# VH-VL binders against q8ixk2r445to577, part 275

Target 1, 133 residues: q8ixk2r445to577
Amino acid sequence: FFGMLQNKGLTDYCFDYNPPDENQIVGHQVILYLCHGMGQNQFFEYTSQKEIRYNTHQPEGCIAVEAGMDTLIMHLCEETAPENQKFILQEDGSLFHEQSKKCVQAARKESSDSFVPLLRDCTNSDHQKWFFK
Short names: E, the ipSAE of ESMFold2; O, the ipSAE of OpenDDE; V2, 0.75 times the mean of E and O plus 0.25 times the DockQ between their complexes.

## First folded at step 14 (VH-VL)

Design u31 (framework fv_axatilimab)
Fold by ESMFold2-Fast, scan of step 14:
Structure u31 (fold): chain C 133 residues (1-133), chain A 120 residues (1-120), chain B 107 residues (1-107)
Amino acid sequence: as target 1 above (133 residues)
Amino acid sequence: EVTLKESGPALVKPTQTLTLTCTFSGFSLSTFGMGVGWIRQPPGKALEWLAHIYWEDEKYYNPSLKNRLTISKDTSKNQVVLTMTNMDPVDTATYYCAHRLYPGRAFDIWGQGTMVTVSS
Amino acid sequence: DIQMTQSPSSLSASVGDRVTITCLASQGIKYYLAWYQQKPGKAPKLLIYGASRLQSGVPSRFSGSGSGTDYTLTISSLQPEDFATYYCQQHNSYPWTFGGGTKVEIK
């Protein structure tokens, strides 16, 4: 799968990676923004290793969650995907983070004009349902 | 239907404090995703964003004016209040409050604006 | 702060003309851009949000496009009621900033 990763509950919002500049493409939080249909900062690839890859910059970034945290951060992709970068996209649209046993949920980012994806206990909420557009 | 209306003094003396009230209807500022901002426009000049308040009571200010601005909300009265200290003639402008649905969107419904003149 | 530069500052056009106004950001704003229309003595009215999304109730002759630092508002067939000043606004970073405005006058 590839394309814009959209939330079912927070309609019209997609995964978006908005790094400050090309010199520091990793270490920043993934956000949610209005789906613009133009690729770029909203273009992601779901890989056979269960990674969510960001392909706009080189080197390619992979979404990860650090142990004990709930935020999705951009890291450098590894040759073999580490556990903290593995997400299972399930039939119902849930995005399950293997290492933490939690699901990705659309939520508010407290310090910005943005929504963000965060790890939460898995529920049947539409805010935890995702699909590629 | 969302509506907003600004109120406050039309004339303020230099060094005094300005207090403006935005009274709204058609939404609650305790509802998920809601926000209200203040924008001003000096006569014949461009728009300038001043402050914004979100439904969780998070507040943001234009850094050039931050030490002069305070924004607050009273959810029970459907009001947002902006206070600006140490007024100067250069602060003469029409002041608007505006509604915003969800982070990442834009100011979709604006009040009519209230003109504030700063002179001695 | 992100500087927003609009071009032109003013223009005159005839009814039926295609009008394009541009907005240049001093750094990338990732589609966090809105366009407003302001008629003399009135509050601004939202036309476009998210760089290209038409606000409900706004005529289809208005459209927005662009990416990175460069954005445009297009009016495909100018009408008499479109006489107004148009402003772009970025909200990618605090403080949110507006362009200087583009005044559209009907010839």
Scores: ipSAE 0.435, ipTM 0.828, lowest interface PAE 2.4, mean pLDDT 90

Design u32 (framework fv_axatilimab)
Fold by ESMFold2-Fast, scan of step 14:
Structure u32 (fold): chain C 133 residues (1-133), chain A 120 residues (1-120), chain B 107 residues (1-107)
Amino acid sequence: as target 1 above (133 residues)
Amino acid sequence: EVTLKESGPALVKPTQTLTLTCTFSGFSLSTFGMGVGWIRQPPGKALEWLAHIYWEDEKYYNPSLKNRLTISKDTSKNQVVLTMTNMDPVDTATYYCAHTLYPGRAFDIWGQGTMVTVSS
Amino acid sequence: DIQMTQSPSSLSASVGDRVTITCLASQGIKYYLAWYQQKPGKAPKLLIYGASRLQSGVPSRFSGSGSGTDYTLTISSLQPEDFATYYCQQHNSYPWTFGGGTKVEIK
């Protein structure tokens, strides 16, 4: 399925990817922003390989978390999804990052007014619950 | 329903310190995502953001006002206090406090404003 | 600081007219934009947040659009109660900044 990936606890906020240069779509952090319903930078696909794909451009971007890091970064998709790009979307809405054994949580970025999705220890918090809209 | 009300002195002399209190109801600054900011508007001029405080006691200030501003909250009293030092006649304005649901959301509910005149 | 430039600074229009107010940011603000309506002697009222989301209770004749640095507020069919000054505000980066305002006068 595909669409806007919205947070249950931080209502009105969606996954958002707005890189500074449209021709250089990889290497930047995924953020959270008010769901605007216009697709584009908030349009994602969850695939059978457990990827979260940014499908609006070619080559396609895939969300990844590097070892030892907690931030979600846009990488190039691989033909076979590497472990750092695999997220298990559970029935309760939890988005579990298999390699790190942590869950994606809506969180405030340190020393800023921005919200970002970060890896945190899994809890039953609504800020760790996500759904496609 | 959310309501906010500003209170403080109507007249301040140059070099004095201004202290304004925002008393609110309908929400708690202990609740995730809640915040309160201060905005001012000189007569006939545009709006200017001054400071903001969030539920986790995170504070932000307009850097153009340097170290003149201090914002604090008293969650038990449902109050946010703004202090501004070294007042000048150019600081004459209507001062508003306003609610934000999340840091990235707009000011959805405003107080009525309190007029502060700075003169000798 | 992000500078917000509104145009026009004032306009006069007739009831039923389509009115467009523009807000230009000095750098990209990623849809972190709000529009406010202020009537004489009153506090501002939120109309639109997130560039295009209509605040509850605001008439559907108001709409917001735009992306990057360029944003617009449109009133599709101006009514007498729409006489007011309108302000845009970016909330992408601190300090949060407002435009200079656009005064709408009904002919």
Scores: ipSAE 0.013, ipTM 0.625, lowest interface PAE 7.5, mean pLDDT 86

Design u33 (framework fv_axatilimab)
Fold by ESMFold2-Fast, scan of step 14:
Structure u33 (fold): chain C 133 residues (1-133), chain A 120 residues (1-120), chain B 107 residues (1-107)
Amino acid sequence: as target 1 above (133 residues)
Amino acid sequence: EVTLKESGPALVKPTQTLTLTCTFSGFSLSTFGMGVGWIRQPPGKALEWLAHIYWEDEKYYNPSLKNRLTISKDTSKNQVVLTMTNMDPVDTATYYCAHQLYPGRAFDIWGQGTMVTVSS
Amino acid sequence: DIQMTQSPSSLSASVGDRVTITCLASQGIKYYLAWYQQKPGKAPKLLIYGASRLQSGVPSRFSGSGSGTDYTLTISSLQPEDFATYYCQQHNSYPWTFGGGTKVEIK
């Protein structure tokens, strides 16, 4: 699967990676931003190793969640995907993070109008349902 | 609610260092997604972005001024400090600090601004 | 650096007029564009972010559109309180850059 990873519940928003410094493509949080398809910052690949890859730049970035955290961060891809970089895209559209046993949810920040993908307990909410377009 | 207020000297002599403090409330700069920037505006001219600091202590500077600028934060005091060395009369401007939403990347709440005049 | 060119630099308008201000980026900015309103002696006020999203509390007569390098701010029916200078800003890449401003003056 390759394309823009859109949320079913938050219909105008897609996974987006546009770090402040183009020369430092890793270490920053993945965000949700208005779906536009311009440039390459919203294009991701779901791989057979259960990775969500950002392959616009070299070296390629892979989305990861650090132990005990709930935010999705861009890391360097490994030859063999580590457990913190594995997400199961399920038939119902949920993105299940195996290491934490949690699901990726579109979430609004308490004191802003911004949105981000966060790990939350798994539910049947449309905010936890994702699809490539 | 989010509020920010700039403080610092109104008059600076050429070659001196300017230190400006932004004191804020309504958010923490340890909270994910939060950032504070500094923007200046010379009298009658356009806005110019100077520096930005994010919750993770990641710092960015305008390359044209990078060798003169330092930005830092004190999350326990809810303050962001900007220092600018070797002040010149062309640096006379109103200096603003502003809250920035990382995902939206817009300056949504601004301080009132503090006017800094550089003159002998 | 990404250069932001605003046009016109100034315009004269009457209450009730449709006002259009344009912003041209020297390269694609992926909808990472904001519009600000500034009145004399005041700090700028955010009107629009993400090229087209209206900030809370901003009147619906303000709208933003555009894509790629070309963006527009429209005021559908100018009100007396709208006489101000307007700035666009790209935040796609560092350094953040602002346009030169458009002064909307009473005719």
Scores: ipSAE 0.008, ipTM 0.606, lowest interface PAE 8.5, mean pLDDT 86

Design u34 (framework fv_axatilimab)
Fold by ESMFold2-Fast, scan of step 14:
Structure u34 (fold): chain C 133 residues (1-133), chain A 120 residues (1-120), chain B 107 residues (1-107)
Amino acid sequence: as target 1 above (133 residues)
Amino acid sequence: EVTLKESGPALVKPTQTLTLTCTFSGFSLSTFGMGVGWIRQPPGKALEWLAHIYWEDEKYYNPSLKNRLTISKDTSKNQVVLTMTNMDPVDTATYYCAHILYPGRAFDIWGQGTMVTVSS
Amino acid sequence: DIQMTQSPSSLSASVGDRVTITCLASQGIKYYLAWYQQKPGKAPKLLIYGASRLQSGVPSRFSGSGSGTDYTLTISSLQPEDFATYYCQQHNSYPWTFGGGTKVEIK
């Protein structure tokens, strides 16, 4: 699967990665922004290794969640995907983070009205359902 | 149908505190994604965003006015209240409250506005 | 703060004319832009959100386009009820800011 990764509950919002410098793709948080339909900074690939890749720039980035954290951040992809970079896209649209046993949810970042994908306990909420468009 | 209506004093003296109440219907400020904001417009001039509040009691203020503004909500009464301290003639404007469009972050439904004159 | 500059500040047009209003942001706003219509003595009405999405109930003659810092509102065939002041607004970052407005007057 590849394309714009859109939320079912927050229907106009897509995964968005727009680092301050296009040459420094690592270490910044993935956010949710209004889907613009142009690909680019909202274009992601879901791989057979259960990675969510940002490959618009080189080197390729892979979304990860650090131990004890709930935010999705961009890391460098590895030859063999580490556990913190593995997400299971389930049939119901849930995006399950295997290492933490939690689901990716569209949420508001505390102290900001910007929406962000965060790890939360899995529920049957539409805010935890995702699809490629 | 979403409706909002502003209420408060039409005349305020310099240095006084202005209190405006927005009473709304058709949505709840306990519902995910819902917000209410305040915008003002001096006669013949452009719109200026003042503050808004979201369903989880998160508050945002225009930095140029933040030390003068307080926004609060009473979810049980369907009201949002804005207070603005130390009023000055330059604060003369029509004050609007408006619903924040989920998920687009635009002000989709506006109250009729209430004119506040600061003089004498 | 992000400054929103609208041009022109006013224009005169006739019914049936194509009207174009521009909005320039002082930095990139990633399509977080809304357009409003305000008639004299009335509250603003949302026309477009997300730079190009038409609000429900708004006639299709209204359209929005643009990217980065440059955005445009177009009225393809001006109607009598369209004579009003139009405002753009960014909500990409705080503080949220409006343009200075463009008054569309009858010629």
Scores: ipSAE 0.063, ipTM 0.692, lowest interface PAE 6.2, mean pLDDT 88

Design u35 (framework fv_axatilimab)
Fold by ESMFold2-Fast, scan of step 14:
Structure u35 (fold): chain C 133 residues (1-133), chain A 120 residues (1-120), chain B 107 residues (1-107)
Amino acid sequence: as target 1 above (133 residues)
Amino acid sequence: EVTLKESGPALVKPTQTLTLTCTFSGFSLSTFGMGVGWIRQPPGKALEWLAHIYWEDEKYYNPSLKNRLTISKDTSKNQVVLTMTNMDPVDTATYYCAHKQYPGRAFDIWGQGTMVTVSS
Amino acid sequence: DIQMTQSPSSLSASVGDRVTITCLASQGIKYYLAWYQQKPGKAPKLLIYGASRLQSGVPSRFSGSGSGTDYTLTISSLQPEDFATYYCQQHNSYPWTFGGGTKVEIK
């Protein structure tokens, strides 16, 4: 799968990565923003290693969640995907983070007027359902 | 259909506290993504954002006025209340409440506004 | 605080004219920008959100564009009902701030 990764419960919101410094593209939080259909900062690839890859810039980034955290951050992709970068896209649209046993949910970003994907206990909420557009 | 209406006193004396109520219909402020903000406009001047409350009860204030402002919601009554302490003639303005569907979007439905004059 | 500077502060135009209004942010606002129209004695009306998205029910002659710090509202063919004051607003960071307004007057 590849394209714009959209939330089923939020109308017109997609995974978005727009780092403040183009020379250092890793280490920042992934957000959710209005889907624009232009690719670029909203274009992601779901790989056979269960990675969510950001291919717009070099070097390629892979979404990860660090131990004890609930935020999705951009890391460098590795030849063999580490466990913290593995997400299972389930048949019902749930995005399950294997290492933490939690699901990716749309939520409001702290101190901002924006949405972000966060790890939360798995539920059957449409705000935890994702699809490639 | 979403509607909002402001209510409160038209005249306030200097040093008094202003209490404004926004009564709305067509949505619940317990529904995911919903928010209500307060904006004011002095006669002939630009719009100024005052405060915002989100569905999860998170509250944000304009720092220039934060020590004077309190925003709260009563979801059972479909109301958002703004209080502003120590009123001054420079606070004379039309006060609006407005609905915002989701973070990242804008104020899509506004109340008609209520004029508040601060004078001795 | 992010300062929003609108230009021009006022302009005179005729029906049928193409009108362009600019909004400059003091720092990057990542498309967290809205445009509002306000007629005398009335509440503001949302025209555009997300810098370029037309609000439902707003005529297609209105369009928004821009990125980073520079944003533009365009009215492709001015109609009599478009004489009003226009405001931009950023909501990328608190406090949310509005521009000073652009008054579009009859020529």
Scores: ipSAE 0.703, ipTM 0.885, lowest interface PAE 1.0, mean pLDDT 91

Design u36 (framework fv_axatilimab)
Fold by ESMFold2-Fast, scan of step 14:
Structure u36 (fold): chain C 133 residues (1-133), chain A 120 residues (1-120), chain B 107 residues (1-107)
Amino acid sequence: as target 1 above (133 residues)
Amino acid sequence: EVTLKESGPALVKPTQTLTLTCTFSGFSLSTFGMGVGWIRQPPGKALEWLAHIYWEDEKYYNPSLKNRLTISKDTSKNQVVLTMTNMDPVDTATYYCAHKTYPGRAFDIWGQGTMVTVSS
Amino acid sequence: DIQMTQSPSSLSASVGDRVTITCLASQGIKYYLAWYQQKPGKAPKLLIYGASRLQSGVPSRFSGSGSGTDYTLTISSLQPEDFATYYCQQHNSYPWTFGGGTKVEIK
């Protein structure tokens, strides 16, 4: 799958990665922002290795969640996807994070007027359902 | 439809505490994504953001006024209350409460505003 | 704090004119910008959110554009009811801040 990864429950909010420094595209948190339909910083690729890739900048980034954390951070992609970079996109739209056994949910970013994807216990909430547009 | 209305005293003496109530309808402040903020405008001057409260009860204040401001919500009454201590004539302004649907969006519905004059 | 500088502070234009109001942020605000219209004695009305998204019910002659630190509000064909003061607001960082306002007077 390719495209803008949108939340089913929020209406018009997409995965968004806009690092402040173009010389360092890795290490920052993925957010959710109003879908613009232009691709670019909201264009992601879901791969056969269960990665969510960001390839608008080089080197390519892969979304990961560090052990014990709940935030989605951009890391460098590896030749073989490690467990912390594997997300199972289920038929119902859930994004199941392999290593933590939790699901990606839309939530408000602490100290910010923005939504972010966070790991939460899996429920059937529409805020945990995602699709490519 | 969403509506909000401010209420409180029209006249306040210097050093007194101001308490303003925002009463709203058409939404619940326990609903995912909802928020209410307070903004003021001195006569002939620009808008100034004061405080915001989100549905999860997180509160944010303008740092220039933080030690004077308290925002709280009562979801059963559909009210948000702003308290401001140690009022000064410079705090004379129209005070607004406003609704915000989601983080990332803007204040989409505003109350009519209530004028507060601080004078001896 | 992020300073929002609006220009011009005031302008006069004729009905039918294209009017552009600029908002400059002291640092990048990542499209977390809204535009409001305020008529004398009234509360502000939301025109644009997310830098470029037209609020429902707002006439199509209003549009927003920009990125980074530089944003603009355009009124493509000014109407008599557009006499008002316009404010930009950033909400990328706390405290949220408004511009000083641009007063649009119709000639």
Scores: ipSAE 0.770, ipTM 0.900, lowest interface PAE 0.8, mean pLDDT 92

Design u37 (framework fv_axatilimab; at its last look DockQ between E and O 0.75; V2 from the best seeds 0.58)
Fold by ESMFold2, look of step 15:
Structure u37 (fold): chain C 133 residues (1-133), chain A 120 residues (1-120), chain B 107 residues (1-107)
Amino acid sequence: as target 1 above (133 residues)
Amino acid sequence: EVTLKESGPALVKPTQTLTLTCTFSGFSLSTFGMGVGWIRQPPGKALEWLAHIYWEDEKYYNPSLKNRLTISKDTSKNQVVLTMTNMDPVDTATYYCAHKRYPGRAFDIWGQGTMVTVSS
Amino acid sequence: DIQMTQSPSSLSASVGDRVTITCLASQGIKYYLAWYQQKPGKAPKLLIYGASRLQSGVPSRFSGSGSGTDYTLTISSLQPEDFATYYCQQHNSYPWTFGGGTKVEIK
């Protein structure tokens, strides 16, 4: 899959990544923002290795979750996907993080007027359902 | 249909505490993403944001008012209440409450506003 | 605090004219920018959110553009009912702040 990764429960919100330094894409949090498809901030690839890749800049980034954390952070992609970078996009739209056994959910970022994707216990909520467009 | 209406005193004396109630219908502040804000406008002047409350019960205030503000919600009554202490004539303004569907969106539905005059 | 500098403070134009209003933020606001229209004695009405998204029910002659610190509201063909004061608002950072307003008068 390739395109804008959208939330079913939120009208027109997409994964978005806008690092302050174009040459240092590692270590910043992925956010959700109004889908617009402009620039390179909202295009992601879901790979056969179960990665969510941000490959519009060099070097290529892959979304990861550090052990014990719930935030989606950009890391460098590796030849073989590390366990913390593996997500299963299921038929019902849920986005399951294998290592933590949790699902990606839309949530409001602390002290901000922004949504972010966070890991939460899996539910049937549409706020945990995702699709590419 | 989403509607909001402000209510409270039209006149207050300096140093008194102002309490304004925003009564709304067509949405619940328990619904994921919902928020209600308070904005004021002195006569002939620009709009000034005062406070915001999200569905999570997270609250944010304009720091220029130095802890004079308190915002709260009563979801069973579909109300948001703003309290402002130590009123001064400079606080004379029209006070609005406004609906916001999601973080990242804007104030899409406003109440009619209520004029509050502060004088001795 | 992020200061929103709006220009011009007022303008006069004829029906059919193209009108442009500018809003400059003191820091980048990442498209967290809205435009409102306010007529005398009325509450503000949302025109544009997300810097460029037209609110439902707003005529297509209104458009928004810009990025970073520089944002613009355009009325492509001014109509008599567009006589109003226009405000921009950022909500990127607390406190949320409004511009000083632009009063548009029909000549």
Scores: ipSAE 0.680, ipTM 0.889, lowest interface PAE 1.1, mean pLDDT 92
Fold by OpenDDE, look of step 15:
Structure u37 (fold): chain C 133 residues (1-133), chain A 120 residues (1-120), chain B 107 residues (1-107)
Amino acid sequence: as target 1 above (133 residues)
Amino acid sequence: EVTLKESGPALVKPTQTLTLTCTFSGFSLSTFGMGVGWIRQPPGKALEWLAHIYWEDEKYYNPSLKNRLTISKDTSKNQVVLTMTNMDPVDTATYYCAHKRYPGRAFDIWGQGTMVTVSS
Amino acid sequence: DIQMTQSPSSLSASVGDRVTITCLASQGIKYYLAWYQQKPGKAPKLLIYGASRLQSGVPSRFSGSGSGTDYTLTISSLQPEDFATYYCQQHNSYPWTFGGGTKVEIK
């Protein structure tokens, strides 16, 4: 699967990555923006290694969850996907992070007029449902 | 259908406190993503954002006026209240309240606005 | 604060004309840009949100484009009801700020 990764509950919001420097694409948080086709910041790929890749630039970035964190951060992809970069996009639309055993949920970022994907306990909320468009 | 309506005094004396109420329908501030903001417009001038309140009671103010502004909500009455202290003739403007669905969205529905004149 | 520089401040056009209004932000606003139409004595009406998304009920002759700091509102063929003042607004960062407005007048 590839394209815009859109949230079901938070209608018209998609995964978005916009690093301050296009030459330094790792280390920043993935956020949610209104889905649009004006840029490359919302193009992601779900791979056979269970990675969510940001492959707009080389080297390719892969979404990871760092130890003790609930945010999705961009790391470099590796030949063999590390455990903290493995996600399961299930048939019901839930996006499950294998290592943390939590689900990715659309949530409002405090003190900001923005949304972010965060790891939360898995529920049947539409805010934890995702699909590629 | 979402509707909003501003109410309050049309005339305020200098140094007095302005209290405006926004009464709305068609949505609830208990609903995820909902917000209401206040915007004003002096006669013949541009729009100026004043304050915003979200469903979780998180509040934001224009820093140029934050010491004078207080925004609050009464979800049970579907009302948002804005108070502005120490009014001055420069504060003469049409005051609008407006609906905002989510962070990242714009003010999609506006009240008709209420004209407030500050004069002795 | 993010400054929104809107241009032109006013323009004269005829029915059928293509009209373009620009909004320049003092810093990147990441598509958190809206366009409003305001007629005399009326509240602003939302036209475009998310820089390029057409609000429901708004005619397709209106379109928005841009990224980073540079955004544009386009009316492909001006209609009689389009003579009004238009405003851009950013809400990427607090405080939210509006452009100075563009008055579209009859030539």
Scores: ipSAE 0.376, ipTM 0.827, lowest interface PAE 1.7, mean pLDDT 93
Fold by ESMFold2-Fast, scan of step 14:
Structure u37 (fold): chain C 133 residues (1-133), chain A 120 residues (1-120), chain B 107 residues (1-107)
Amino acid sequence: as target 1 above (133 residues)
Amino acid sequence: EVTLKESGPALVKPTQTLTLTCTFSGFSLSTFGMGVGWIRQPPGKALEWLAHIYWEDEKYYNPSLKNRLTISKDTSKNQVVLTMTNMDPVDTATYYCAHKRYPGRAFDIWGQGTMVTVSS
Amino acid sequence: DIQMTQSPSSLSASVGDRVTITCLASQGIKYYLAWYQQKPGKAPKLLIYGASRLQSGVPSRFSGSGSGTDYTLTISSLQPEDFATYYCQQHNSYPWTFGGGTKVEIK
């Protein structure tokens, strides 16, 4: 799967990664922003290794969640995907982070007028349901 | 239809506290994503953002005025209240409250504004 | 604070003209930019959000573009009801800030 990763509950909000410096691809938080359908900052690839890749730039980035954290951060992809970079997209649309046993949910970013994907206890909320478009 | 209306005193003396109420209909400020902000405009000048309150009750203030501002909501009354202490003649302005549907969007629906004059 | 500089401060135009208003941010605002129209004695009206998204009910002659620090509002064929003051607003960082306004006046 590849394309724009959308939230079922928000309608018009997609995973978005817009690093402040094109030479600083990693280290920043993934956000949710208005879907534009043009790809670029909103184009992600879901791989057979259960990675969510940002590969429209080099070097390729992979979404990760550090132990004890709830935020989705862009890291460099590795030859073998580490457990903190693996997300299981389930049939019901939930995006399950196996290492933490939590689900990705849309939430407001602290100190920001933006939505972000965060790890939360899994529920049947539409704000925890995602799909590629 | 979403509507908002500001209310409060038209005249305030220097050093007094201003309390403005925004009464709204057509949405609940407990609904996921909703927010209400306050913006002012002195006569003939540009717009200035004052404060914002989100559905989860998080509050943000313009740092230049933070020590003077308090924003709160009463979800049962469909009201947002702004309090501003130690009023000064330079605070003379039209005060607006405005609706925001989601973080990342803009102020899509505004109240008509209420003129507050600060003079002795 | 992020400073929003609008240019020009005012302009004179005729009906049918293409009008361009620019908004420059002192640092990148990642498309967290809105445009408002304000007529004398009235509250502002949202025209554009997300830098380029036309608000429902706004005529298609209005368009927004730009990225990074540089954003533009274009009115492709000015109508009599478009004579007003236009404001840009960033909301990428607190405090949210507005531009100084651009007054579009009749020639």
Scores: ipSAE 0.734, ipTM 0.885, lowest interface PAE 0.8, mean pLDDT 92
ESMFold2 (binder alone), look of step 15: mean pLDDT 93; pTM 0.950

